# VH-VL binders against Non-structural maintenance of chromosomes element 1 (nse1): the designs that were tried, part 19

Target 1, 232 residues: Non-structural maintenance of chromosomes element 1 (nse1), of Schizosaccharomyces pombe (q53ek2)
Amino acid sequence: MEKERQDGLSDKHKFILQYIMCRTAGVDNEQVRELVQEQYGETATVEDVINELNNSLHNFDFKIKRVQDQLDGRLTLHFQNLSGDPVSQMATPYPPVQIELMRKIIEWIMKCDDYQYSLTTLQIQKLSRKEMGLAPSVIESHLHTFERDGWLRQREGIWTFTNHALAELDAYLHNEYESNLYECNACREIVIAGYVCDCGYCLHVYCCKHLAHVNCINCNTPWANATVIGRW
Below, E stands for the ipSAE of ESMFold2; O stands for the ipSAE of OpenDDE; V2 stands for 0.75 times the mean of E and O plus 0.25 times the DockQ between their complexes.

## First folded at step 4 (VH-VL)

Design r31 (from c08 with heavy chain N32D S33E G109Y L110K, light chain T95F; framework fv_ciduvectamig_arm2)
Fold by ESMFold2-Fast, scan of step 4:
Structure r31 (fold): chain C 232 residues (1-232), chain A 126 residues (1-126), chain B 110 residues (1-110)
Amino acid sequence: as target 1 above (232 residues)
Amino acid sequence: QVQLQQSGPRLVRPSQTLSLTCAISGDSVSSDEVAWSWIRQSPSRGLEWLGRTYYRSKWYYDYAVSVKSRITVNPDTSRNQFTLQLNSVTPEDTALYYCARDQGIAAAYKYYFDYWGQGTLVTVSS
Amino acid sequence: QSALTQPASVSGSPGQSITISCTGTSSDVGGYNFVSWYQQHPDKAPKVLLYEVSNRPSGVSSRFSGSKSGNTASLTISGLQAEDQADYHCSSYTFSSTYVFGGGTKLTVL
């Protein structure tokens, strides 16, 4: 058996923890699986190691969260600091105006009237100029930094949260934007890419595909008639 | 290293409430990676999943249709345990009851039971 | 009656292979890759053998393997050993966010 040190972690556990911590935008579950099998043998699982790590990390207000991509189901692992304000923590290296812009972008994404949970570059530019008086070049620079640092993703001018941002902001979004939030009925995670039936039953795109739901289990209405959440 | 220890009365009279407790060590009842399930086993019905609870910013509860009107699964974070309460029992509720850790809410979508309690044989008889 | 159909019994000799089937519907076994298998020795709690159809937890022998075709999942035990004599149960997650189990299969090693 592995012996735990006074801090509650073996050297092999610390190695895996450091591997995850060094990848601030998240790490592929499959990469960690290979590492776990290399360290502990072919029958060892990521789940067991992460559970053991989290039991120790919880004492320090840290955890490793597994996140499933809402479109393709790809699993990533994210090291989280559970203490303090998540927006301030994610924006620690940023000037105050840039932190304020991040808070506003989160608000604008969450309070979308159209179920999109995303913003176009044009919308961000217009809202940032109107509400904060920022110059276009400043806005562009800050958006590039948010994308580089793994907080926002952009595809064809459409901006939304990364999986890392969703993991980090989970408690914040539930606390501040409860009334604007959809949760997947299959996995209970926040939905920014999925379908919501008129009855309120909601699934991520991947969960709907993976569970092979043709009709809503609550009201038996075809998913083809559901409201689409997000842009992809 | 995860252990589930069950306790509760082993004899319950018809129409009364069956109540069992599952004490958790090596994990937290409020861990957002797992759920906590009750499963029973009888010769006539085999293994039968009854319900589960789990924490994801708030507490969630899922129950099997066959028992939904009579069942409550209740977490207790202060004692790191969860309980099964089954109301209005009949002799058909006589079974071996297990608590189990449920991987059914982990991001990996594993949907299996990795650690089980020792089991409690509950007899419903006058 | 159990929601998933398993044979009541199966038998084999040491060194042989046996297969246990588990048949459901498109709303459970056929709809998802969330089939798990459990081994239960007398007077003991079930122990997980396989999850997600074919994945083995740490400590489970490679002699245990799983597959799925349509609405039927299968557990195969190769190189049968006396200690494999036990009850085997399949389970699946359902579209209703619940679990169902098979009736169990008693394996006798002759």
Scores: ipSAE 0.202, ipTM 0.667, lowest interface PAE 5.7, mean pLDDT 86

Design r32 (from c08 with heavy chain Q103T A106Q A107L A108W L110R; framework fv_ciduvectamig_arm2)
Fold by ESMFold2-Fast, scan of step 4:
Structure r32 (fold): chain C 232 residues (1-232), chain A 126 residues (1-126), chain B 110 residues (1-110)
Amino acid sequence: as target 1 above (232 residues)
Amino acid sequence: QVQLQQSGPRLVRPSQTLSLTCAISGDSVSSNSVAWSWIRQSPSRGLEWLGRTYYRSKWYYDYAVSVKSRITVNPDTSRNQFTLQLNSVTPEDTALYYCARDTGIQLWGRYYFDYWGQGTLVTVSS
Amino acid sequence: QSALTQPASVSGSPGQSITISCTGTSSDVGGYNFVSWYQQHPDKAPKVLLYEVSNRPSGVSSRFSGSKSGNTASLTISGLQAEDQADYHCSSYTTSSTYVFGGGTKLTVL
């Protein structure tokens, strides 16, 4: 409606923005790179286009965030609404009980003191029954919805955050769970899959692999002896 | 198009604080794909990186060991700028000071400086 | 004293090739492929020539190329031209999340 407040966005920028916004679980950086090069030429970069988009979006409390997969390094782009409570926003289409369950699952994942940052299906069922009185079939239905909507991922009954959820919840997790967070010393992002040396130096699995250091650069202890963060 | 415009005093007395501001246009100081650096160039023509700030979910700061005890790099989101504050200056701090956009973010990093301010010659003298 | 070692000066004639070395340690040049090169003409800010050892930004001539072996990175300028006369600076990211620069090399085109 108020197009004057979006001054500075070209039709090409709006096309890229719409492409990203329509992929609620995130979009591959390589797919966006192809679109950017088709629109602006082979020397154009995703970085410059996203920066230009974010300059216009920031004043409306919107942002495009880049997320690097902690295991394989794949880059994805995620459209975010920065206004309000992020848990309420991600769970807006859900009934109140389901929103409460999502808040509890986030808490249980973050307060794992075993470095796992994940929950088994059995752990979620036991905790949900104990703390919320939910029936197993209701819990299973809600977990299916969270997986379908891209908030949680599951492999062999092990549940944790998707890259999309980490992007959306980033500020919330720092505000509520700072003492429970590990941050990668290479990229300064939250670690739920990685290694932490006894000296406190921490890296994502991919960052550790990418840097190709056999030993911790801070204390020279072998990474083979580090504490593993996450389950993958 | 990104442009960096520097301002600040060009003469500072020994033991005082050197303060420079870098105003950003065409990008946001809180962009999560870049960092914002200060670099100086001594009369020997050598470049020396001093420090940087960048936003992820909170502000981060990295500083060169040589200045770490005296330096602060402060972002200002409301004015879209960042500042250098260097305490207890000596004649050895006399240099041409640049602000620069730093692409050295691991997730998207090319680890180079793609846009530079015009430079500010700061003389530390009594 | 600069963290990375460059020759103070280098010279060549038009049409020739010259190479400038940049030597560091395993914690900077040897630790990452994040070496960049900058060209600086008098009274101007540095301009990026190469990043990630050998990648050229848009508009940089293919006469500029880069390589790295162990702890030493090299900038090669082929088909030397008068306008190449400038100072050249190398930089590397470090394992401590900082940057270091070389002392700079003054290129004289004879």
Scores: ipSAE 0.005, ipTM 0.533, lowest interface PAE 11.9, mean pLDDT 85

## First folded at step 5 (VH-VL; framework fv_ciduvectamig_arm2)

Design s01 (from r19 with heavy chain N32D; at its last look DockQ between E and O 0.59; V2 from the best seeds 0.00; counts 0 for: pae E 5.6 > 2)
Fold by OpenDDE, look of step 5:
Structure s01 (fold): chain C 232 residues (1-232), chain A 126 residues (1-126), chain B 110 residues (1-110)
Amino acid sequence: as target 1 above (232 residues)
Amino acid sequence: QVQLQQSGPRLVRPSQTLSLTCAISGDSVSSDSVAWSWIRQSPSRGLEWLGRTYYRSKWYYDYAVSVKSRITVNPDTSRNQFTLQLNSVTPEDTALYYCARDQGIVGATHYYFDYWGQGTLVTVSS
Amino acid sequence: QSALTQPASVSGSPGQSITISCTGTSSDVGGYNFVSWYQQHPDKAPKVLLYEVSNRPSGVSSRFSGSKSGNTASLTISGLQAEDQADYHCSSYTTSSTYVFGGGTKLTVL
């Protein structure tokens, strides 16, 4: 790798950093891999470059976080600002009412019953109407904005966090909703799509498939008997 | 390239605390892609993993059952290092101590030690 | 957790193939596919040979291969060379989020 400049990063590292930063919704790990190899050769790894970047970024309360899709295992990289209120630091400027709505949606998702970690459009409308006095049409508009901006995803009227949202809100969720979240025993990341065994062992859908596709490796109970986390 | 440089006393008296430091270069102690471990080696026990620390939005600590009651692994972000403290040492704690990077990717892949310190022989003796 | 079980020593002639076994439990070797193998020469730190049972890091010879069945992982060294004389250690990640090592195997090249 190139020598670090006076500011602690080589030009190539800066280039890679800029590449990641410019993609606010996250960037595919494979794309970054290709870029790293192009810049440093075939022996260079994404992990090494990211670690070096993070070594510099940490002093400024920034980091690059990798997120693995909880269903299919796809890896994406995200530039994160670790300073301040993460909800208020959303890249797209939202009016105060939208920020408040996002906070509420986060809360409602995290406090959902039955391990759902998701909300229906109807639920969001009802809750938003009740708590914020928002009209359904306004709520729909905001939801579409959140979806467009990569914070929420919708499938068949069911809303939950995107991988980008999980990356950006990771610290916030741990700080505010520690008692309401599950962590994967394999990778320690928050689980919104996975399984929790009666013994308490918890895995992402992908992690389960990859590591223990039949039975819980902690108590040998079939995953078929486990509690499903999320709607997927 | 990642380098781990160990430092600390090589002689500790029984019942005292063994303390070692591992300085990190080329990586961050707060990296969310790796963990930082302490491992020791003795002729009688071979390699023995002792514990690790890593940052994933918060700091995590995992310790081996054998030393859990006596061990503390602490990160120091300001100095980009992590430390080992082992309390109430006995002659059985005499070993070559290594710090190592536990290579990990977000998710369930790449759990192994890819970089090691130079090792520190610590002798517990009166 | 108890150490993984390895043979204390193995030997082979140049050009031969040898296998080192690493036996654990359902909570370690049999639980995750996070078995790694390390080569250690005298007065050196261990060097990773394999991770996740059979994956080779960059720079590791193709002569080293790994497999796992049940609670037993195996390291195979083909085309044995004099430089392969070393200690070999297996390791496994556990369901308790810890690591366990084997007792180590001394390989002698005759």
Scores: ipSAE 0.344, ipTM 0.772, lowest interface PAE 2.0, mean pLDDT 90
Fold by ESMFold2, look of step 5:
Formats: C-alpha cells, structure tokens, sequence
Structure s01 (fold): chain C 232 residues (1-232), chain A 126 residues (1-126), chain B 110 residues (1-110)
C-alpha cells in the first residue's frame, strides 16, 4: 500500500502527474495507461488515477482533462491551469500583439458564417490587415508559431483549434461566445466538427458514427441531410 | 474511495416537496468527468432514473420526462453534495431513493452508475 | 411498466450457467452499446456488473459476461454459486440524455 504524503498524493501518482505535465500539448491516453499499469499493476485504470489526481489538484486551480477527438475518438490527457484568463495563460510567452492576434483568431473562428468554425490562411491575413494592420509575412510567422506550439492546426491552409486549445479555452468559449457555439447532445463538449439537425440536435462526427443511428432521434431526419459543422 | 451518504425525511405528506441530500466523499460534485443522478425503486415500477446534474464549464440538468415538471436536482459545491427536490408528491412517489455517480458524460462511452448511496425509503401518505 | 423487458425470475443449480435477457427497442438497446447490468442483494444498493454490454469493472468475477444481438442484451452467469442469488437489473442510456431500466430478474440458486 502506498503511503500518503502531506499533499495527499503518493510518489507513483506524482510520477504520473509529472509525465502529463511535461507534455503540454497533451498526451495519448494509451501511453498513460501503460505507465499506470507499470506502476500499479495490470488491473489499475487510468480513470481511477486521474480522478485521484484531480481530487488533489482542485484546491490549486489545476486539473487533468481527458479529451476525445471529434473526428476519430482518440483520447488525450491535458494538464490545465484554471486560474486567470485562459487566453493569457495559453499565450504567456508571446508579446502583446501576438496575444491580441490569438484573441482575434478565436473571435473570427467562433463568428464564422456557415457553420465553418475554421478560417483559411487568406481569411486570417485579410482580417489581420483590416483589424490590426499586420503584414502577411508577420501572419505566416505567427500562424507557424501557433501551430508549432499546439494551439492551432491546419489542413490545406484551413485553420482551426487543436484539441489542446479546445480544452484550455472551454470556459472562455462558453463565457464569451455562448450564442455562437454548439454542444454535442451525447457528451456536452463543444462541437467544431459534427452535425446539427434542423431540430437543433447536435453531435460530433465521432459521436454520430459511434451511435450508429441513420436518423436524428428527435425529428427522424436523416443525418445525411443535416447541416455539417466545421470543415474536416 | 468514493462514498455517497444520503440523508432526508422518510415521511412526506401528499402535495408537499420531497427533499433528499447526497453527500460526496472521495470525489467532487463539480468533477467534469462524471454526473450525479437520482434513481428510485418500487415494487411496481422497479428502478426508475429521475434526473442528474453535472458540470461542463457550466451546470447541466437532465430530467426524466415523467417527473420533468416537478423535479429539481441541485449541486452544492461548498458542501460537496447534491440534492433532489420533487414537488407536489403523491402516494405513487413512495419508493426507495438512491443517489449514484453517473459515468454517462465521460466521452461517448461509460453510461452506467458505479457508486450508489445507501438508499432512503420515502413514504408519501396522509 | 418498465421500458426494458426482463424475465421476472430465473433459477439454476450450483455450477450451471444461466442467462438473463433484457429486451428494448432501436432507441436504446438496439441502437446503442450503452447497456449495463446491476446485481442487487436484499436490502443493499445495486452494484454494477457490466457496462457497455460486456465490459467488467475491476473486481467483478469473470463468471459474469454479457452480449447483445439486435434489441436484446444478455447477462450470462457461469459456474453458478449461492451468493449469486439476487436481483439483476439491466439499464440503457438513450440519446435524449435519459436512462431506462428493465423490470428486474430474481435469480434463485437451487
């Protein structure tokens, strides 16, 4: 039996916590599961260890959040600092203009027309010039930095939030953009890749696929006819 | 070790409000990995889920259709507990009431109750 | 009237395998893999045996197994023992954020 320390965590729990903390962009759930089984035995679960860690972390305004990818369902674990302004916490190493750009990109993504929740590089460049006076080369440099640091991802020049950014921004997006966001009716997480039925029922891509239902439960409209959220 | 300890009156008169409390130890009512449910049991109806509350950046509430107009489930973070209020009770609300930790919000998986309170038998009669 | 249908009772002899059925609809058991099973001894709270049709929590005997076909889920108890005498309940989650339960099955070990 591990002897409990003054802070309420065993040395094995602290090892798992440090492993997650050192991987700021998130860590694969399976990697942590393997470590948990190595430290506690074959029957130990990630869920129990993370719950015990979070019980200790609550009083320090930290937590570990498990995030499910909206497209493929892959699980990752993310260490979060809950104190203060989440955008400032995300962008602490950045100069003020780059922090302001991140706030603007968040706003532009959340207020996109047509359910896109994403922006092209050209859209970001045009909006940045119009609203901030920034040159295109500066934008390309900042976008590279945001991608490298795990805040934004892109495919073919279409930019949106990473799972890490969604986890960190969750409270901020609910507080500042409540009227612009969709939540999954299955898991209650923010949807930037999914479907919304005319009746308002909304699911992530993965949650819709996992439920294996051809039609919306509330209105019986085929999911094939639902409005697509995001570009994926 | 998660434990759920129930409290509340065992006798309630018709038309009054049934109020029960579930105190949580070993977990937080504001944990964003679980939800907190009330379930009741009677010989004629078996187990019946009533409703739940959970925290995901804000508080959410889901209620069974059969009681939706009468039920409130409230969290209390300062006492680390959650309550059931059922208004306008009738003798048909006589049952053994349980609180339970609800895994139904952790991703798209885990829709079950892993920890249960000890149960509170509530009789509704005049 | 329970949303999921279970037999009211089932019996078996020690060492035998028995199966308890739980039948729903396409909006619960048939459409989803969110079936769970609970064991309840007299005057005790239910205890989860299986979740997601067939997954066993840590500490639950491997004698308990689960399966699903169409709208019917099944709990199988192998190597029946005296302590298995209890009530057994099935449950399913629905996409309207509700849960439904079966009427329960009383297992008697002869």
Amino acid sequence: as target 1 above (232 residues)
Amino acid sequence: QVQLQQSGPRLVRPSQTLSLTCAISGDSVSSDSVAWSWIRQSPSRGLEWLGRTYYRSKWYYDYAVSVKSRITVNPDTSRNQFTLQLNSVTPEDTALYYCARDQGIVGATHYYFDYWGQGTLVTVSS
Amino acid sequence: QSALTQPASVSGSPGQSITISCTGTSSDVGGYNFVSWYQQHPDKAPKVLLYEVSNRPSGVSSRFSGSKSGNTASLTISGLQAEDQADYHCSSYTTSSTYVFGGGTKLTVL
Scores: ipSAE 0.169, ipTM 0.670, lowest interface PAE 5.6, mean pLDDT 86
ESMFold2 (binder alone), look of step 5: mean pLDDT 92; pTM 0.942

Design s02 (from r25 with heavy chain G109F; at its last look DockQ between E and O 0.39; V2 from the best seeds 0.00; counts 0 for: pae E 4.1 > 2)
Fold by ESMFold2, look of step 7:
Structure s02 (fold): chain C 232 residues (1-232), chain A 126 residues (1-126), chain B 110 residues (1-110)
Amino acid sequence: as target 1 above (232 residues)
Amino acid sequence: QVQLQQSGPRLVRPSQTLSLTCAISGDSVSDDSVAWSWIRQSPSRGLEWLGRTYYRSKWYDDYAVSVKSRITVNPDTSRNQFTLQLNSVTPEDTALYYCARDQGIAAAFLYYFDYWGQGTLVTVSS
Amino acid sequence: QSALTQPASVSGSPGQSITISCTGTSSDVGGYNFVSWYQQHPDKAPKVLLYEVSNRPSGVSSRFSGSKSGNTASLTISGLQAEDQADYHCSSYTTSSTYVFGGGTKLTVL
């Protein structure tokens, strides 16, 4: 391999870091694995390279977080700034009205009835009119911006957080919405797509499938009887 | 390169608390992709996993049922280390104690120990 | 908590193959693919040989292989060498978020 530099990062490490940083909404772990193998050889692991990067980044309050998709388990890598307020970091380029809307959408998603953790376009429009006086065309524009920038995703007009938003908002959601949170008992990450047993044991869709248990480990009732979290 | 260096007393009297420290270099105790475990070994029991601590937005721990009432595993981010405290020890707690990095917290589903400390033989005797 | 069962000892001659078994329950070996194997020489810490039943970490010889059938996992060492004389331990993650180990197997190379 290329000689390691005095700061503990080679030019190849810096190339991998820049690749991840330039993709602010996250990058597929397998794409980064291919780059690592191209730069370091077929036996190199993405885990080792990311660990070395994070050891250097730690001193600057940055890190690369590996995020597992709650439905299919695909891993993505996200460059994070650990300093400051998470919402202000997300919304730095936005005008004040868009920042206010983003804070409201977070609140509305987290306080949804019936474990939905998602809102329809119509629900957002109605709540925005009621609480902010915003017209539907204005909301449409702002939602397009949030989707483009990788903060929200939608399926057939049903909006929720992206994996990128969940990673960036993790501390904020824990601090401000603790009573509205579900956490996966397998991986300890926030659940917006999963199952919760009557006893409170909770799993992501993917974690439940991967662990392959018919019944809840905590109370032995079938997962078929569990409450579904999210709309997927 | 990750290295785990153990320290602590090697003789503990019955009913007292066993306390061991594991210093980490080449990684952080708050690395949210791994966990930090204590494992002991005796001729009669073989290897026995005792417990772990790990960071995922906050600190978590998991403990073996056999010691859950007596054990605490604590991180120390300022010194980049983690400790084992085992209360109310008996001669049956005499063992060779290891700290280890735990690769499995579900995120990658690997579930093995890739780096181990050098081991500390602790004798519990009057 | 369940313990994993291994034979207390096995032996073999240089160049031959040996197999070490590790039997658990549906709460560990049978229910998951989270079995790992460790080699331990005298006065040394264990060293991982296999994880996820059959995967080798970087630097582990291809002479070590693993498999699982039902509640029993197996470690096979082919081309036995004198340096393979050691204790071998199996481990599994459990459905209660804990680890269990086997009692260990002493391999003697004749």
Scores: ipSAE 0.354, ipTM 0.707, lowest interface PAE 3.7, mean pLDDT 86
Fold by OpenDDE, look of step 5:
Structure s02 (fold): chain C 232 residues (1-232), chain A 126 residues (1-126), chain B 110 residues (1-110)
Amino acid sequence: as target 1 above (232 residues)
Amino acid sequence: QVQLQQSGPRLVRPSQTLSLTCAISGDSVSDDSVAWSWIRQSPSRGLEWLGRTYYRSKWYDDYAVSVKSRITVNPDTSRNQFTLQLNSVTPEDTALYYCARDQGIAAAFLYYFDYWGQGTLVTVSS
Amino acid sequence: QSALTQPASVSGSPGQSITISCTGTSSDVGGYNFVSWYQQHPDKAPKVLLYEVSNRPSGVSSRFSGSKSGNTASLTISGLQAEDQADYHCSSYTTSSTYVFGGGTKLTVL
């Protein structure tokens, strides 16, 4: 690897950092791998580069976080600002009403019944109308904005957090909704798609597949009997 | 570059508490992409993982079953270090102790140790 | 948890290939693909060679490769060199969210 400049990062590292930073919704780990190999050769690893970047970034309250998809295990890298309120930080591009709506949506998702951690468009519209007086068309517009910007995803009208959102909101969710969230016993990340055994052991769908695909590691109860977290 | 510097007494009496400190440079003890572990090595037992501390929006600790009842691994964010406390030591606890970074690079799993301290030989003797 | 099983010692001549095995259980080596290998020279801390069974960190020679079958992981060193004389340790993450190490293998280059 190239020698660090006076600022602690080589030009190639800066380039890679910029590449990640420019992709606000996250970047596929494989793309970064290819970039790293292009810059440093086949012997270079994403981990080493990211570690070096983070070693520099931590002094500035920034971090590159790798997020694993809870379903398929796909890895994405995210540039994160660790300073301040993440929800407030997202306010930069959003009007106050959108920020408030996002806060409400977060709350509604986190407090959703039956381990769903998701909302239908109709539910969001109803709640938003009731609590914020927003018209359905306005809500739809905002939801599309949130989707476009990588905060929410929808499938068949069901809305939940993206991996980017989970990464950015991790501290916020732990702080505000600790009693409403599940953590994966394997990776310690928030679970919005997974299983929780009656014994309390909780795994992401992906983690379950790779760690204990048949029975709960804790009590040996089949996962087939576990409670499903999320709609997926 | 990440560096781990160990410190602490090298001689501990039986039944006392073994205490070691690992000072971190080039990284943060609160880095949510890694964990901070203690590992010991002896001729009789080889390498033995003892425990770790790490931050994932909150602090976690994992300990080996063999020492779980006696061990505490604590982070010190103010000094950017983490410590090992092993209570009620016996001669069997005589070993070369390492602090290490458990690498996960902010991934779901932490799966190898990429940086190690210089090691501290701790002898338990009366 | 009991240590992973490694041969106490292996030997080879320069240029040869040697393999070191690491045998565990379904709760560690057989359970996950989180096996790592370390090289340790005298009076040095262990250095990681492989992680996740077969991945090499930057700076690690391609002469080092890894595989796993069942409850046994293997480290292969091809083109053996004098500098490869060291102790080699395997490690595995466990289903109990802990790590277990092997007993270590002393490699002698003849």
Scores: ipSAE 0.445, ipTM 0.809, lowest interface PAE 1.8, mean pLDDT 90
ESMFold2, look of step 5: ipSAE 0.286; ipTM 0.702
ESMFold2 (binder alone), look of step 5: mean pLDDT 91; pTM 0.939
ESMFold2, look of step 6: ipSAE 0.323; ipTM 0.709
ESMFold2 (binder alone), look of step 6: mean pLDDT 92; pTM 0.942
OpenDDE, look of step 6: ipSAE 0.260; ipTM 0.733
ESMFold2 (binder alone), look of step 7: mean pLDDT 92; pTM 0.942
OpenDDE, look of step 7: ipSAE 0.408; ipTM 0.793
ESMFold2, look of step 8: ipSAE 0.289; ipTM 0.688
ESMFold2 (binder alone), look of step 8: mean pLDDT 91; pTM 0.941
OpenDDE, look of step 8: ipSAE 0.433; ipTM 0.808
ESMFold2, look of step 11: ipSAE 0.339; ipTM 0.719
ESMFold2 (binder alone), look of step 11: mean pLDDT 92; pTM 0.941
OpenDDE, look of step 11: ipSAE 0.431; ipTM 0.801
ESMFold2, fold request of step 13: ipSAE 0.172, 0.234, 0.230; ipTM 0.670, 0.682, 0.687
ESMFold2 (binder alone), fold request of step 13: mean pLDDT 91, 91, 92; pTM 0.936, 0.933, 0.940
OpenDDE, fold request of step 13: ipSAE 0.344, 0.285, 0.404; ipTM 0.771, 0.752, 0.788
ESMFold2, look of step 13: ipSAE 0.295; ipTM 0.698
ESMFold2 (binder alone), look of step 13: mean pLDDT 91; pTM 0.940
OpenDDE, look of step 13: ipSAE 0.361; ipTM 0.774
ESMFold2, look of step 14: ipSAE 0.349; ipTM 0.724
ESMFold2 (binder alone), look of step 14: mean pLDDT 91; pTM 0.937
OpenDDE, look of step 14: ipSAE 0.409; ipTM 0.791

